# Designs tried in a protein design chat: VH-VL binders against Cytochrome c oxidase assembly factor 8 (COA8). Part 15

Target 1, 167 residues: Cytochrome c oxidase assembly factor 8 (COA8), of Homo sapiens (Human) (q96il0)
Amino acid sequence: APERGAERRDTAPSGVSRFCPPRKSCHDWIGPPDKYSNLRPVHFYIPENESPLEQKLRKLRQETQEWNQQFWANQNLTFSKEKEEFIHSRLKTKGLGLRTESGQKATLNAEEMADFYKEFLSKNFQKHMYYNRDWYKRNFAITFFMGKVALERIWNKLKQKQKKRSN

## First folded at step 1 (VH-VL)

Design c52 (framework fv_cofetuzumab)
Fold by ESMFold2-Fast, scan of step 1:
Parts: structure tokens; sequence; C-alpha cells
Structure c52 (fold): chain C 167 residues (1-167), chain A 121 residues (1-121), chain B 111 residues (1-111)
């Protein structure tokens, strides 16, 4: 199985450990890209004092990750399969072999490949629209719960300060 | 082809230290964690700990705390596990194992061949 | 730490028979639909080999006769029709929390 380092968003601070099972790890960790989806999995840290609200946020993020992973794994597999079938079909129509004399894979020019991309996008237009709708829906929910968690933490700190100042 | 090749067998006296090596090839050494696991004769597998070869950060099983040291050499694509203050109970085959991350799981996809360590007086 | 109990310790069967191996965890190894339980095969003098990850996913190159099932605390490895090369020791392993732990093993032997 080929292992590739995908283009990583190497935002400079890398303090995240790769050791991560969620229950004993002190931080979230990000793994290498999945072979099929090309998305990096995230394993979430579970704090010992996790609130029900924090649990809901973590669960929502995990469920969204799995949904996203499944969508892109299926999409990329379909794309790769149809792309290879298209290339093989067009090379056969031209009377060309699948490999050059040097052993390299025979390829189509950019204009011919543009036809494939246009047809693939058109064929999958409705699927991508539903994906985008669900993606926004999930991110709105995540943002909402992130806001609730932030407010809960602020409130708890205020209650703690008030309690410390009570005589 | 992914391969983990470990150093040869060791015979040590009680109180000595042993350092086992694990040389990785066929993949990006710094991209995947290296775990250490041992198996005493006729006993179950026992997890010792893990090293992140990129950062050098380690996490060791509490049962080995203070006796195990994990290191790596990125230029040689080699991980090391040193166990000190050896006891007869440390007699085991020691394995290195590469982790893989996929589909929200972490698991040991490839293992070294094992290094036999015998502690005898 | 999570304790894994495998049963039976030894299974004596003939080629062609179905093998069912059990692994029980002292606590759930599930989180939000994921089961962090894996199965490994070990032959004498060899390192363990990954068979099943995440309770039910067959690892690359593993024959279709191997299957995994279960959730929570109770897990099963099934070999639908034993081949001669399947007689080995099988270990379950939890990857749910540190320290990672292995079961005591089930030895499959020829009857």
Amino acid sequence: as target 1 above (167 residues)
Amino acid sequence: QVQLVQSGPEVKKPGASVKVSCKASGYSFTSYDVHWVRQAPGKRLEWIGVINPDSGNTYNNQDFKGRVTMTRDTSASTAYMELSRLRSEDTAVYYCAKTFYGESYQYFDYWGQGTSVTVSS
Amino acid sequence: EIVLTQSPATLSLSPGERATLSCRASQSVDTYGYSFMHWYQQKPGQAPRLLIYGASNRATGIPARFSGSGSGTDFTLTISSLEPEDFAVYYCQQHYELPYTFGGGTKLEIK
C-alpha cells in the first residue's frame, strides 16, 4: 500500500502528540491522511471533568469527521476508477497501448482530460450540492456548541471567582 | 516494502542494561509512531511504551517507569529501547511495532522480527 | 488498566471446522460507534500479525474466512473454515486507553 505525505498544512506550532488514545492523552492528535479520503483523522482528548455540553461537542465533531471521511473516501475512489476507465477507453479508441515503450503509463493531453473533469463534475453536481449543504449544517452546529462551551467555561470561572470573594 | 529489522539476541546478567535497536525501511520513519512490546516465554504480550520519531516524545507503561528509555536516530531511521536494572523476569522476546492511523483507528500494522533477551546469573 | 480475558485458552479442532474465539474486556472499549479492539495472529517463533482492526475490519491481505464481531465488552473472532496454516495463537488487544493491553491468548491446535 503506497504511503504518501499529502500536502500538509504545516502551520508552524506543532505541539500536538501523535500518541493519542483519547482517554489518557492530554491533547488532541492529528494522524496522517487516510489512504482513501486523503483527510487527516483527529482523535479527541477527553478531559476528566468533561461536561455534558463538552461531550456533545466532541461527539458532534467525531460524527462529522466520520461522515466527512466516508464521503471523500467514496468520492475519491469513484473519481479514480472513472478516470482510469476514461483514459483506458480513449487510449484504446486511438489505437494506443496503456504503457509507452519506456514503461511509463500512457496519458491523455490536458484538453482531453478537461472533458472528463467537466463530465464528472456535471454528473456529480447534485451530490456535491447535498454534501455542501450538510457540511454547512454540521459546521453551524459545531460553531454553536463551541460557543456554548465557551460561555459555560466563562460562567464557571465567574462563579468560582464569586465563591472565592464570598465571606 | 515496509520492514522493521531488530538487533540480535542478548544475554545479560541481573542488574545490567540492554539496548535493542529497530531499523525502519520502506516508509517515512518520522511519520509513524514506534511501539515496544515484549513477550516472556509462554506468556502474553505486554506493551512497554511508544516513541514519536519526529518529536522524540515518549510515553512509557507505568510498570517500566524509571527503567526504560526510548530514543531514536532519524538519520539512521532507527528506534532504540534501553531497559536497565535487568531482572530474571525481564527474560523475553522484545518487539518493535509500527503504528498506522486509518479510519479513526490506530493499530500495529507491521512488527519487527523480535529480539531475544535472556537475563541469567 | 483494561483487562482482556480470552476464552477458551485452547481450542482443538480439525481443518475445515469453524473456530469461534472470545475476548471480554473489563470495561467498554467503545466510543461513539467505534470499537477499539484488534486481533493478532502469532505463529511459533514469529512476530504477531494484524488480522482484524476496529472489531470487524479485515486487515490488508487477510483471507475472507477471518471475521470479527462484537461491541462494548464482548468480542468474537471467527474463522469460517480452518486451513492448516491457521493453527496458531490468537490475541485480542485494546487500543482504547493507555496502557494498551493484550488478552492471554487462545491457542488453536490440531485435534
Scores: ipSAE 0.000, ipTM 0.474, lowest interface PAE 17.2, mean pLDDT 80

Design c53 (framework fv_cofetuzumab)
Fold by ESMFold2-Fast, scan of step 1:
Structure c53 (fold): chain C 167 residues (1-167), chain A 124 residues (1-124), chain B 111 residues (1-111)
Amino acid sequence: as target 1 above (167 residues)
Amino acid sequence: QVQLVQSGPEVKKPGASVKVSCKASGYSFTSYDVHWVRQAPGKRLEWIGVINPDSGNTYNNQDFKGRVTMTRDTSASTAYMELSRLRSEDTAVYYCAREQGYYLTSDYYAFDYWGQGTSVTVSS
Amino acid sequence: EIVLTQSPATLSLSPGERATLSCRASQSVDTYGYSFMHWYQQKPGQAPRLLIYGASNRATGIPARFSGSGSGTDFTLTISSLEPEDFAVYYCQQHYELPYTFGGGTKLEIK
C-alpha cells in the first residue's frame, strides 16, 4: 500500500524550503501554512554582511522550525491513520461492515469520534511531553543567541561611535 | 497548492445519468475524505455523500434513494459522483470538497477546500 | 436529521457596521466539549469558502474581524466591522451526525 507517512515526511521539510520570500524582500517572510503540519513557515532574510552569530541564530531558528514542522506533520499523519483504524474497529465491534446495507460507507457520529479524540490525546501524552521539553530547550537556545546578537550589535555601535570621535 | 478541479458542465435528459469528476492535486489524495454537495439555483447547499479515497468506502445521503454512486481512481487522484435516473429537480451546481485533516488544534472535519463546481442541467 | 435554521434570511447593512448572524440547530451538536458547527461564505458564481470551524476557530487566511461563538443549539457568526468584500451569503453546517446538513443561509447585502 502506498506509505502515506513516508510520502508526507519527504514532502514536509522540502515544502518549507520551496516557499520563497517575495523577490526584493528585505525582511523575514511568513509563508502559507504547510498542508501537513498546518504551521506557517518563516523564511529568513539573509543580510549581505551576516555575522557568524547572526548566521547561527538564523540557522537555529530554521532548524527549530523544520523540527516543529516535522513533528506536527508526523502527528497529523498518525492521527489520520489511527482515525481510520478506530472507525473500522468500532464498526466491526457493532457487527457492522465498512459499508451500510445499501453499500454506502459506514461512519461514526460526533459522540463516537469524541471518544477517539480523547483516546488519541491520552495515548500521545508522553510524546507531547517530550515535544514540550524539546520546545523549551530550543527556545532557551534561541533566546540565548538573540541576546548574544544584541550584545554584538551594541558593541559594533559603540566601536563606530569611538571611531567617529577619534576622527 | 491544494486544488480540486471538476469536469465541465453537463446537459442531460430526464432519466439519464451524469458522472461528475473531481481531480485533486497539491496533497496526498488518499489521506483526506472527499464530500459531494449540490446547490440548486437560489437554494441552500445540500450534502450528497462522502468517499474515503484510500479504502473506497462511501456513505450516501438517503434522500437520493440509491441513485448516487461514488468512486475514485487513486492513480489519477480523481473522485467521481454518478447520479442516475435524473429529474428536473436535480438541476444544480455539484461541488466536491475536501474534509480537513486533523491538526491537534483544528480537528472538526470542516470542508476546507472546494472544487469550482459542475453545472448539471436536466431538460427535455 | 438535524435541521439548521439561520436568521435573519436577509441582513441589510452598510460598510463599517457590525453584523451578527444566527444559526440554531434542532438538537445539540456538542459532545465532550466539542461543537461540530462550521460557517462558510459564498459569493455569486463561486464555491463556498470555509470561515469558521468548530464554532469558534477561524480558518486559515480569514481576517480577524470574523469570529464565531456559541454552543449546544445556538451559534453566532460575527463580523466586527463590515468590508465591501464581506457582502455574500453565509451558511452554517453541522458535522455532528449523518446526514450532514446546512442552514438556509443568511444573505448579507448593502443597505
Scores: ipSAE 0.000, ipTM 0.458, lowest interface PAE 19.6, mean pLDDT 80

Design c6 (framework fv_cofetuzumab)
Fold by ESMFold2-Fast, scan of step 1:
Structure c6 (fold): chain C 167 residues (1-167), chain A 122 residues (1-122), chain B 111 residues (1-111)
Amino acid sequence: as target 1 above (167 residues)
Amino acid sequence: QVQLVQSGPEVKKPGASVKVSCKASGYTFTDYAVHWVRQAPGKRLEWIGVINAGDDNTYNNQDFKGRVTMTRDTSASTAYMELSRLRSEDTAVYYCARYSPDFYTGYAMDYWGQGTSVTVSS
Amino acid sequence: EIVLTQSPATLSLSPGERATLSCRASQSVDSYGSSYMHWYQQKPGQAPRLLIYDASNRATGIPARFSGSGSGTDFTLTISSLEPEDFAVYYCQQYSDWPLTFGGGTKLEIK
């Protein structure tokens, strides 16, 4: 009954702690939040007798996860970089230093930061629209293949049951 | 060393059944799947089906529907393929082969048995 | 089922020559960034041997002279400089859809 497990084929890359369901049920497990995307990856269990259809579903889910991780890692990096550049630019324009006399980072007030958020959202509106479009397309495809896999599994169970009755 | 050893040659009459065995050694039998493939003299390879040695799930080529039964015995580390209602067209060498999860080879058959010759004649 | 057509059926070459073997699928065997095609070598009286998996990856122990390429419906196995031991029958196999299917084979024979 023991399966080879995701741990043998897909170990944690950096030694960061991860969540794994009890060994009996470690089919899929959830890793720690990615440093850059802040999303928790799902590591998928691969059955030995995985059908081509099951493999297509799993690869689609893996590829969708990779795409999602990469998108948000890039967005978070871009946001942080542009936010810091905006703050520095505005403080320089005001003739202010980067640190207060208490040693804290000099910050802009809420009204000034609202300008940045407005510009960032406007600048990235198209990118986020394309992300949402692709996200829905991917989830539709995943749902479609999940349905196909479910039907295949029902059919295979019926075949196996008939064989066992013949014995 | 990974090894798949098949049973010896069989000669059968039309309408009979044949059961070919494939004994695995050198790896954990229940962690792998076993494919069955045949080859008629001078013809191409033909896929018959696959069995998961761990959970007994099978997937068979519809061309053999109702005639092929795949089983395994985990205590003996042996897979079996039984083909019933034999015809002269079933004359072939029958191979078992391991599905390799090591490199995620997508149903690639990395280790093969030596083959079992099955002759169906009157 | 996905039909695989291999060409040529027979290829006569001498040791040291380059061999190029073709496999065409009746429909695309690509899915989600991968090409679901494998190549096997079979010598007379022997079981097949895995050469290439997922179109372009050499199996363990396979010499560097063997390479696979292609995507979609058109795949190629190349042997850059034939050794005497390479004269055998070569089969492509798809796993994009059930049932798994093999090509008709290309027999590589000495000239």
Scores: ipSAE 0.000, ipTM 0.460, lowest interface PAE 17.8, mean pLDDT 79

Design c7 (framework fv_cofetuzumab)
Fold by ESMFold2-Fast, scan of step 1:
Structure c7 (fold): chain C 167 residues (1-167), chain A 120 residues (1-120), chain B 111 residues (1-111)
Amino acid sequence: as target 1 above (167 residues)
Amino acid sequence: QVQLVQSGPEVKKPGASVKVSCKASGYTFTDYAVHWVRQAPGKRLEWIGVINAGDDNTYNNQDFKGRVTMTRDTSASTAYMELSRLRSEDTAVYYCAKGLYYSEYTFDYWGQGTSVTVSS
Amino acid sequence: EIVLTQSPATLSLSPGERATLSCRASQSVDSYGSSYMHWYQQKPGQAPRLLIYDASNRATGIPARFSGSGSGTDFTLTISSLEPEDFAVYYCQQYSDWPLTFGGGTKLEIK
């Protein structure tokens, strides 16, 4: 069932508006969600005649993706670990076992978990603020280089038009 | 659940045209490619072409020499494949198939098939 | 176009046996660290069903007994222990270049 989530629109499909031979694919691919981060990785298309500027843009996108994946994988693992530690600690404090009378894993209700969520969010507020700041900085840089690549492509197209008209 | 439901069987004379429909449900129609594949009796599968349901862009196998027209209706979530100037060798079961999200040339769901018989 | 040759054309086995099906491409279907080869299962009167994509990845809902391997021009579909429902025709398909092409199929039948 998790694999069927890949068919959902929520991760923005790669699109198919350009039908290039797969071996010479002219667009990016989006993979299945990562086990830990829950984010879908993008496999970036590499043009046959990729310019140094295009390569720099692609590497920025790849680096940003890896940074983003690592951040959320670590955040989700930290959340899960601290949540379990909190539950065990609270159950011990109440003099309760780790299992219910029916043998099920003991859990705290939503009201009891409110303290954990509040503490976790407060504890990680600065971390999330820095993530948001860095996310915007990275996207600004990507947008800037996208602009540079666009200008380079326009310039090359103009050069080719002049060359064709001369002949 | 994802379903692709195709139109019923067709019997045509040589030189006629046939239009097969493929109605999609259970997913966002405009986010995926729809491929068309045929299989003559006892023969291998043969790829006909693909249409982007979102922007109507198509790419056809050139073996059909401009006889294939693929279209879609986003309001009905339906794709169409029209094959003109039919020949006896066009007798086959015609399938529509959905492209996979991260590999548009992988066919994760197929229609049930439409039998097209071309006979004099 | 890339020609896919499947062998054997027919494979006669009993339930519980291991099946090994081969697909050879006329040229490499590898690019950018991936092998652009898929496997489909087709039963009489039914549409094909995706089994394996990108040479070795099992599609959603496909039992663990199905596995794919290979790279370049030589690919294998393996069924570790045949179940009665596995007797069908199996096709490989490449998406490395236009037009997309399928192999001739291997019919897996009961001995």
Scores: ipSAE 0.026, ipTM 0.513, lowest interface PAE 6.3, mean pLDDT 82

Design c8 (from c1 with heavy chain G99V S101G L102D Y103S Y104F E105Y G106Y A107P; framework fv_cofetuzumab)
Fold by ESMFold2-Fast, scan of step 1:
Structure c8 (fold): chain C 167 residues (1-167), chain A 121 residues (1-121), chain B 111 residues (1-111)
Amino acid sequence: as target 1 above (167 residues)
Amino acid sequence: QVQLVQSGPEVKKPGASVKVSCKASGYTFTDYAVHWVRQAPGKRLEWIGVINAGDDNTYNNQDFKGRVTMTRDTSASTAYMELSRLRSEDTAVYYCARVYGDSFYYPMDYWGQGTSVTVSS
Amino acid sequence: EIVLTQSPATLSLSPGERATLSCRASQSVDSYGSSYMHWYQQKPGQAPRLLIYDASNRATGIPARFSGSGSGTDFTLTISSLEPEDFAVYYCQQYSDWPLTFGGGTKLEIK
């Protein structure tokens, strides 16, 4: 297969996944954890006979995944940056170097870091509340459409069984 | 109707402090953060910092560290930015702008009209 | 900090012409399908006005002639047919990293 077989998203050419579902795969599959969000991306299987309802569910799940990964990547980067700024500030106040004699990054004790964690969590409390609200709202919508898809599949199965029984 | 109304123009001497206010109306003040941005005559916009209106947490541009204090009054739905130890380089129009939440990932959708601050001997 | 470079610094055009404004970031402002780039319009004596958010979405009340495109480090603001009220300074702004930064601006002026 040519190496140029990967399709790119219109807004993220460099973010194209190297993972493609195996030729015989009929299921969703999970990629490796993202470096920044620490979340595993799901690559959704598209059936040949995908209904409009199934497509709506798949797109909702894809949109929710992108929203979730963006939120956590941004949050983790912000946490890391502010943590480093806090540690640097405290070490500078103590007149200590930023590195140990072994060349490893200098650290603060647990009691000193507790103040940072408390402040960071308090600062981001409102953001996390809105995230949780949107997360539950999105998962409710996904569950609702999953139910509709399940009912559609049951209905189709019943129609097929009735047709076969009549013949 | 969302509106941010800023205090009037200020003329200060070098070494003085200035406090600019930004009164919000038409939305739930505590659900939003307020960014402060300045623009010197003929220059680009420069970000100063942000304050979460809900919990008073602030994050400032390091270029202003030790000189900028941001506060808010939830009962008055007003945000404040105080800049101390003024220099001639601080001469600028200062703007407040709102964003949803406490993060930098939302756009500044509504802006105040601006407050002119002139620092001269 | 992320440095934003806008080009050209000044663009002289006539009403009815197409304007294309460039903004280039010193590093990628993309994360998971979103580009953390906004565009603002500023007229003399006025506060900036949000035009485009997340690279390509038009803000409320912004005419259809304004469009944004791009990803990664290269972004473009396009005005398909200039109206007299469009002659202003345009700024890009990134929100991918602290501190928030703005481009140097492109002044769109009447030829």
Scores: ipSAE 0.000, ipTM 0.453, lowest interface PAE 18.4, mean pLDDT 80

Design c9 (framework fv_cofetuzumab)
Fold by ESMFold2-Fast, scan of step 1:
Structure c9 (fold): chain C 167 residues (1-167), chain A 122 residues (1-122), chain B 111 residues (1-111)
Amino acid sequence: as target 1 above (167 residues)
Amino acid sequence: QVQLVQSGPEVKKPGASVKVSCKASGYTFTDYAVHWVRQAPGKRLEWIGVINAGDDNTYNNQDFKGRVTMTRDTSASTAYMELSRLRSEDTAVYYCARGPIYYGSSEWFDYWGQGTSVTVSS
Amino acid sequence: EIVLTQSPATLSLSPGERATLSCRASQSVDSYGSSYMHWYQQKPGQAPRLLIYDASNRATGIPARFSGSGSGTDFTLTISSLEPEDFAVYYCQQYSDWPLTFGGGTKLEIK
């Protein structure tokens, strides 16, 4: 990998964290958890002599990771937004303020929050089911292409052996 | 033969509710989801939501938040969509359509009901 | 939501001609090598009929003259040689993300 200038961390005042893979790495590496999805990204190493099939497998794995991160970032954001809306609505209905005397956020008891969790799970059950099915389908596809890459490597070795035998 | 048969046309006043039925036959009702789609005169198709016929779980389009209730009766192989607080803009033909409960399935909207005309007028 | 834009809004052709209908998505509807795009035909007074699923696969009973192509954000429905019964409205639909959305439709008219 070519030498780059010093790594930059641009976390303040923007509040955005940026990171780069270690220099001279020849392996995949795992980054810090994403702010929104809470998932750790994997940065894939690209070998110099990557075959088209190996490239397809790597891109499939990268795309699957992006899809997974997008799903959980969206889900976590939706959960947080709807939870706050529910709490605000219930507190307003009860004539209560949004803050306690200690300045902390006013919250609902477990029995009241049970209504929110039931509604949220019900509203998102099919979305989560579809996510799980697509997750399994994606992992099946990855396994399939991993098998194809393995077969390609075996076939290449057999071709080399055939070539040696011809000499 | 797979068939979805919907209830007859409805005429309602603003503020009323309408309940449309969709009776399924020719397949195992509980193995599929039922989607609801509407089409106002001369307008595009608009997705309302979905119900899993096997477990009664629903997912609704935010544009219908608080107004749509989807239910099903497994003994009758029938799905229902109730739309409340009707407005003139809700005047449309309402369709049910069969869909998969598994995201990876290609059985999306492969069979449709004939449509139910709902007119909201003062 | 993913917005689908169909063009042209109206296409006037004669029987025997080739029809090419376009559908453009506001963001990619592709996922790990598959395109989550369907095409439907709707005739006046009737429910839509599934023509093409997953961008390029012909639904059961659909004549060979109908074909779909495309990936990412750009999709095409092609009718190789129009029959009189093909003059209808055609809609694209994505199921890559919630809510499910449909295009505005292309009306295929006799010239």
Scores: ipSAE 0.000, ipTM 0.454, lowest interface PAE 19.8, mean pLDDT 79
Fold by OpenDDE, second read of step 2:
Structure c9 (fold): chain C 167 residues (1-167), chain A 122 residues (1-122), chain B 111 residues (1-111)
Amino acid sequence: as target 1 above (167 residues)
Amino acid sequence: QVQLVQSGPEVKKPGASVKVSCKASGYTFTDYAVHWVRQAPGKRLEWIGVINAGDDNTYNNQDFKGRVTMTRDTSASTAYMELSRLRSEDTAVYYCARGPIYYGSSEWFDYWGQGTSVTVSS
Amino acid sequence: EIVLTQSPATLSLSPGERATLSCRASQSVDSYGSSYMHWYQQKPGQAPRLLIYDASNRATGIPARFSGSGSGTDFTLTISSLEPEDFAVYYCQQYSDWPLTFGGGTKLEIK
């Protein structure tokens, strides 16, 4: 069986958001859109008394965010590359230059571009299905842990109230 | 006429850095990317990286392990390539070449600089 | 990376003869009906000169004796009748994937 050459996925450089929230932040911060993914990164606040469950939730959210950032960064790069290739190919087939007489970048009309989008979606259909599946799975897990954290917080508040009544 | 004129020859010691310039003329500098390619004596051409037009995004060959820095001065129509932590293996002629903004364009390396000889010796 | 293998490494011919140079890619360089392969000529002490782009298109100012063919992984540069100025090193180059890569070159020398 010919070893399927591992497509070295040009991993978009993980755009480590250079956005650093203020050190004294007591809440989550949303950074500017990442240049590759166009997604706004969230910097999660870390409480001083973070519970193990809260920590697990935070880590899961962070991992999911990183996964999502990487996915869209790669997809956007792939999309842009293929779009350019498509445009070039079509223009060439038409005997058209890459620039108009006015010096503007030559482009295809909406109808021609519709073919590109259709083809691109078809080609990436399975990838998008897996992404959606994993997206739902991750978000379900996050929601589940959010619920657990909420319950833990309620329980802790109740315990504190009981201790105050006993003293 | 489209022309790319590079800086003169360089002799450097190991561990030093070299910065090569490529001055463009005869076309709109911001409409094209600038690629860098090197050729060691008797060896094949090796692609170093590219700096794109407009956003000045760069993409470098990973084989250089972050030693390459590419910059542009639009006002001077000049591109720069800096290679740091030089080694003897970096001895080569370095070329700049014009490339398209679009990946799928046919205007790949249609114009080249004359080359800059970089010698790394102890 | 896509590895390009050129053959032969050296080709010795006389003026007037036909030259056939091969370039093989480790993977297909085709995309959207085009082959993303270029051919360059390099003379000693000079920068490479674009000869053929997209496998089969002659660059501006390139004589008709130069032709390119091929698709997928196998490409050929043909010089129908060699002129004295054609003795040089020829390189193929792919731009289908990053990093861009060049072949090892074929030295066309006078017999």
Scores: ipSAE 0.019, ipTM 0.611, lowest interface PAE 6.2, mean pLDDT 87

Design e1 (framework fv_ebrasodebart)
Fold by ESMFold2-Fast, scan of step 1:
Structure e1 (fold): chain C 167 residues (1-167), chain A 121 residues (1-121), chain B 108 residues (1-108)
Amino acid sequence: as target 1 above (167 residues)
Amino acid sequence: QIQLVQSGAEVKKPGASVKVSCKASGYTFTSYGISWVRQAPGQGLEWMGWISAYSGNTNYAQKLQGRVTMTTDTSTSTAYMELRSLRSDDTAVYYCARDLYGEYSSWFDPWGQGTLVTVSS
Amino acid sequence: QAVLTQPPSVSVSPGQTASITCSGDKLGDKYAYWYQQKPGQSPVLVMYQDSKRPSGIPERFSASNSGNTATLTISGTQAMDEADYYCQAWDSSTDYVVFGGGTKLTVL
C-alpha cells in the first residue's frame, strides 16, 4: 500500500542540506558548514543578463565546489570508519570491552593512536597527491576564466560608454 | 573496474511487490549515490529516485511516492529498490546507476545491466 | 515538473554531422548531460556538465548548452553511432532528475 507521509528527508544530493540564500540575493552567498565535508558552500547568484563566458566561469566554480565537498565528505567518512575499526581491533586484542563501565565508547591513548595515523596517512598518500594536483589545476582554470570575465566586463563598460556618448 | 551488477528478471502478479538489488564494486560505495531509472517497453527513461550511500537519505519521484523504498547495505556494497502494489504499467527494465551527485548536479556513470520486471496475470 | 523536449528522430548520412537538440526553460542555467542507448543495452554516459567528454568517448562527440537549448553534436557520424540519445538535467530545488523524451539517430 502507499505510505502517505513516508519518512521525508530534506537533504540535497551529496548530503548537503537544501539551504537557500536569504531573500533574493544579488550577490554570491556563503552558507553554513556542510554536515559531511565541514566546508561552507557558496550559493552562486545568477544574473538575468549573464554572458556565456560568465556562465562558463560560474559552472566551473560550482563544479569545483562540488568536487571539493565530495572529496572531503568521503575523506572524513573513511577516516571515521577506519579509526573505529582500528580501535575495536586493538580493544579486542587486549581482551577489553568496546564500552566503559559508564556505557561510553572505550578509546585508546595517543601513543596507541599514533600507529593508526601513520598507517592512514601512508595509505592515503597517493589520493592526497591527486587531490592537490587537481586542486591546483582547477584553481588555475578558474583564475584564467576570472581574468577573461574581467576583460569582458571592462570592454563592455567601455563599449557602453562610447555608445552613450555617440547617441 | 567500476561495475554495478543487478539481480535477475522477475515475473510478478498485480498487487505483489518486487525488490531489485544492485551490487557495486570498484569504487568506494559510500562516496556516491545510487539512482534508479526505469524504462517501459519501447518508451523513454523515467527517473524513480536516488539514495545517498553515505547518509541513507532518499528522494523519490512524486509519481512513485508511497510505493517505492530505496535502501543500501554498506557491508555488501549493495543498493535495493522495492516497488509495492505492482500494476501492469510497472512492467519495465529497472536500472540502477552510480549517481555522481553534487550540490548543483546529478548524473549517472556507470549503469547496471538492467532488471526486467514483468507484471502480468 | 520541468519538461525537456527532443526531436523524436534525426537522420544523417555516414560522415556527416548530426545535431540533436534538447530544449527546456532556462536549461542553459543548469548542467545538461547526454546518454547513448543501443537496443538491448544499458545507457552510456557520452557527455557530462554541458560539454565534458568521459574517458573512452570519441572526440567526434561534442556538446553545448546555452539559453533554452542544449545540443549534442556528432561529427563524422558512423554507423556505430546509431542509437537513442537522451538528454538529462537536474533541479537542485526539488532534487528531481528530468530526462528528455529521447531521439533516435539513424545513419543511412
Scores: ipSAE 0.000, ipTM 0.549, lowest interface PAE 14.3, mean pLDDT 81

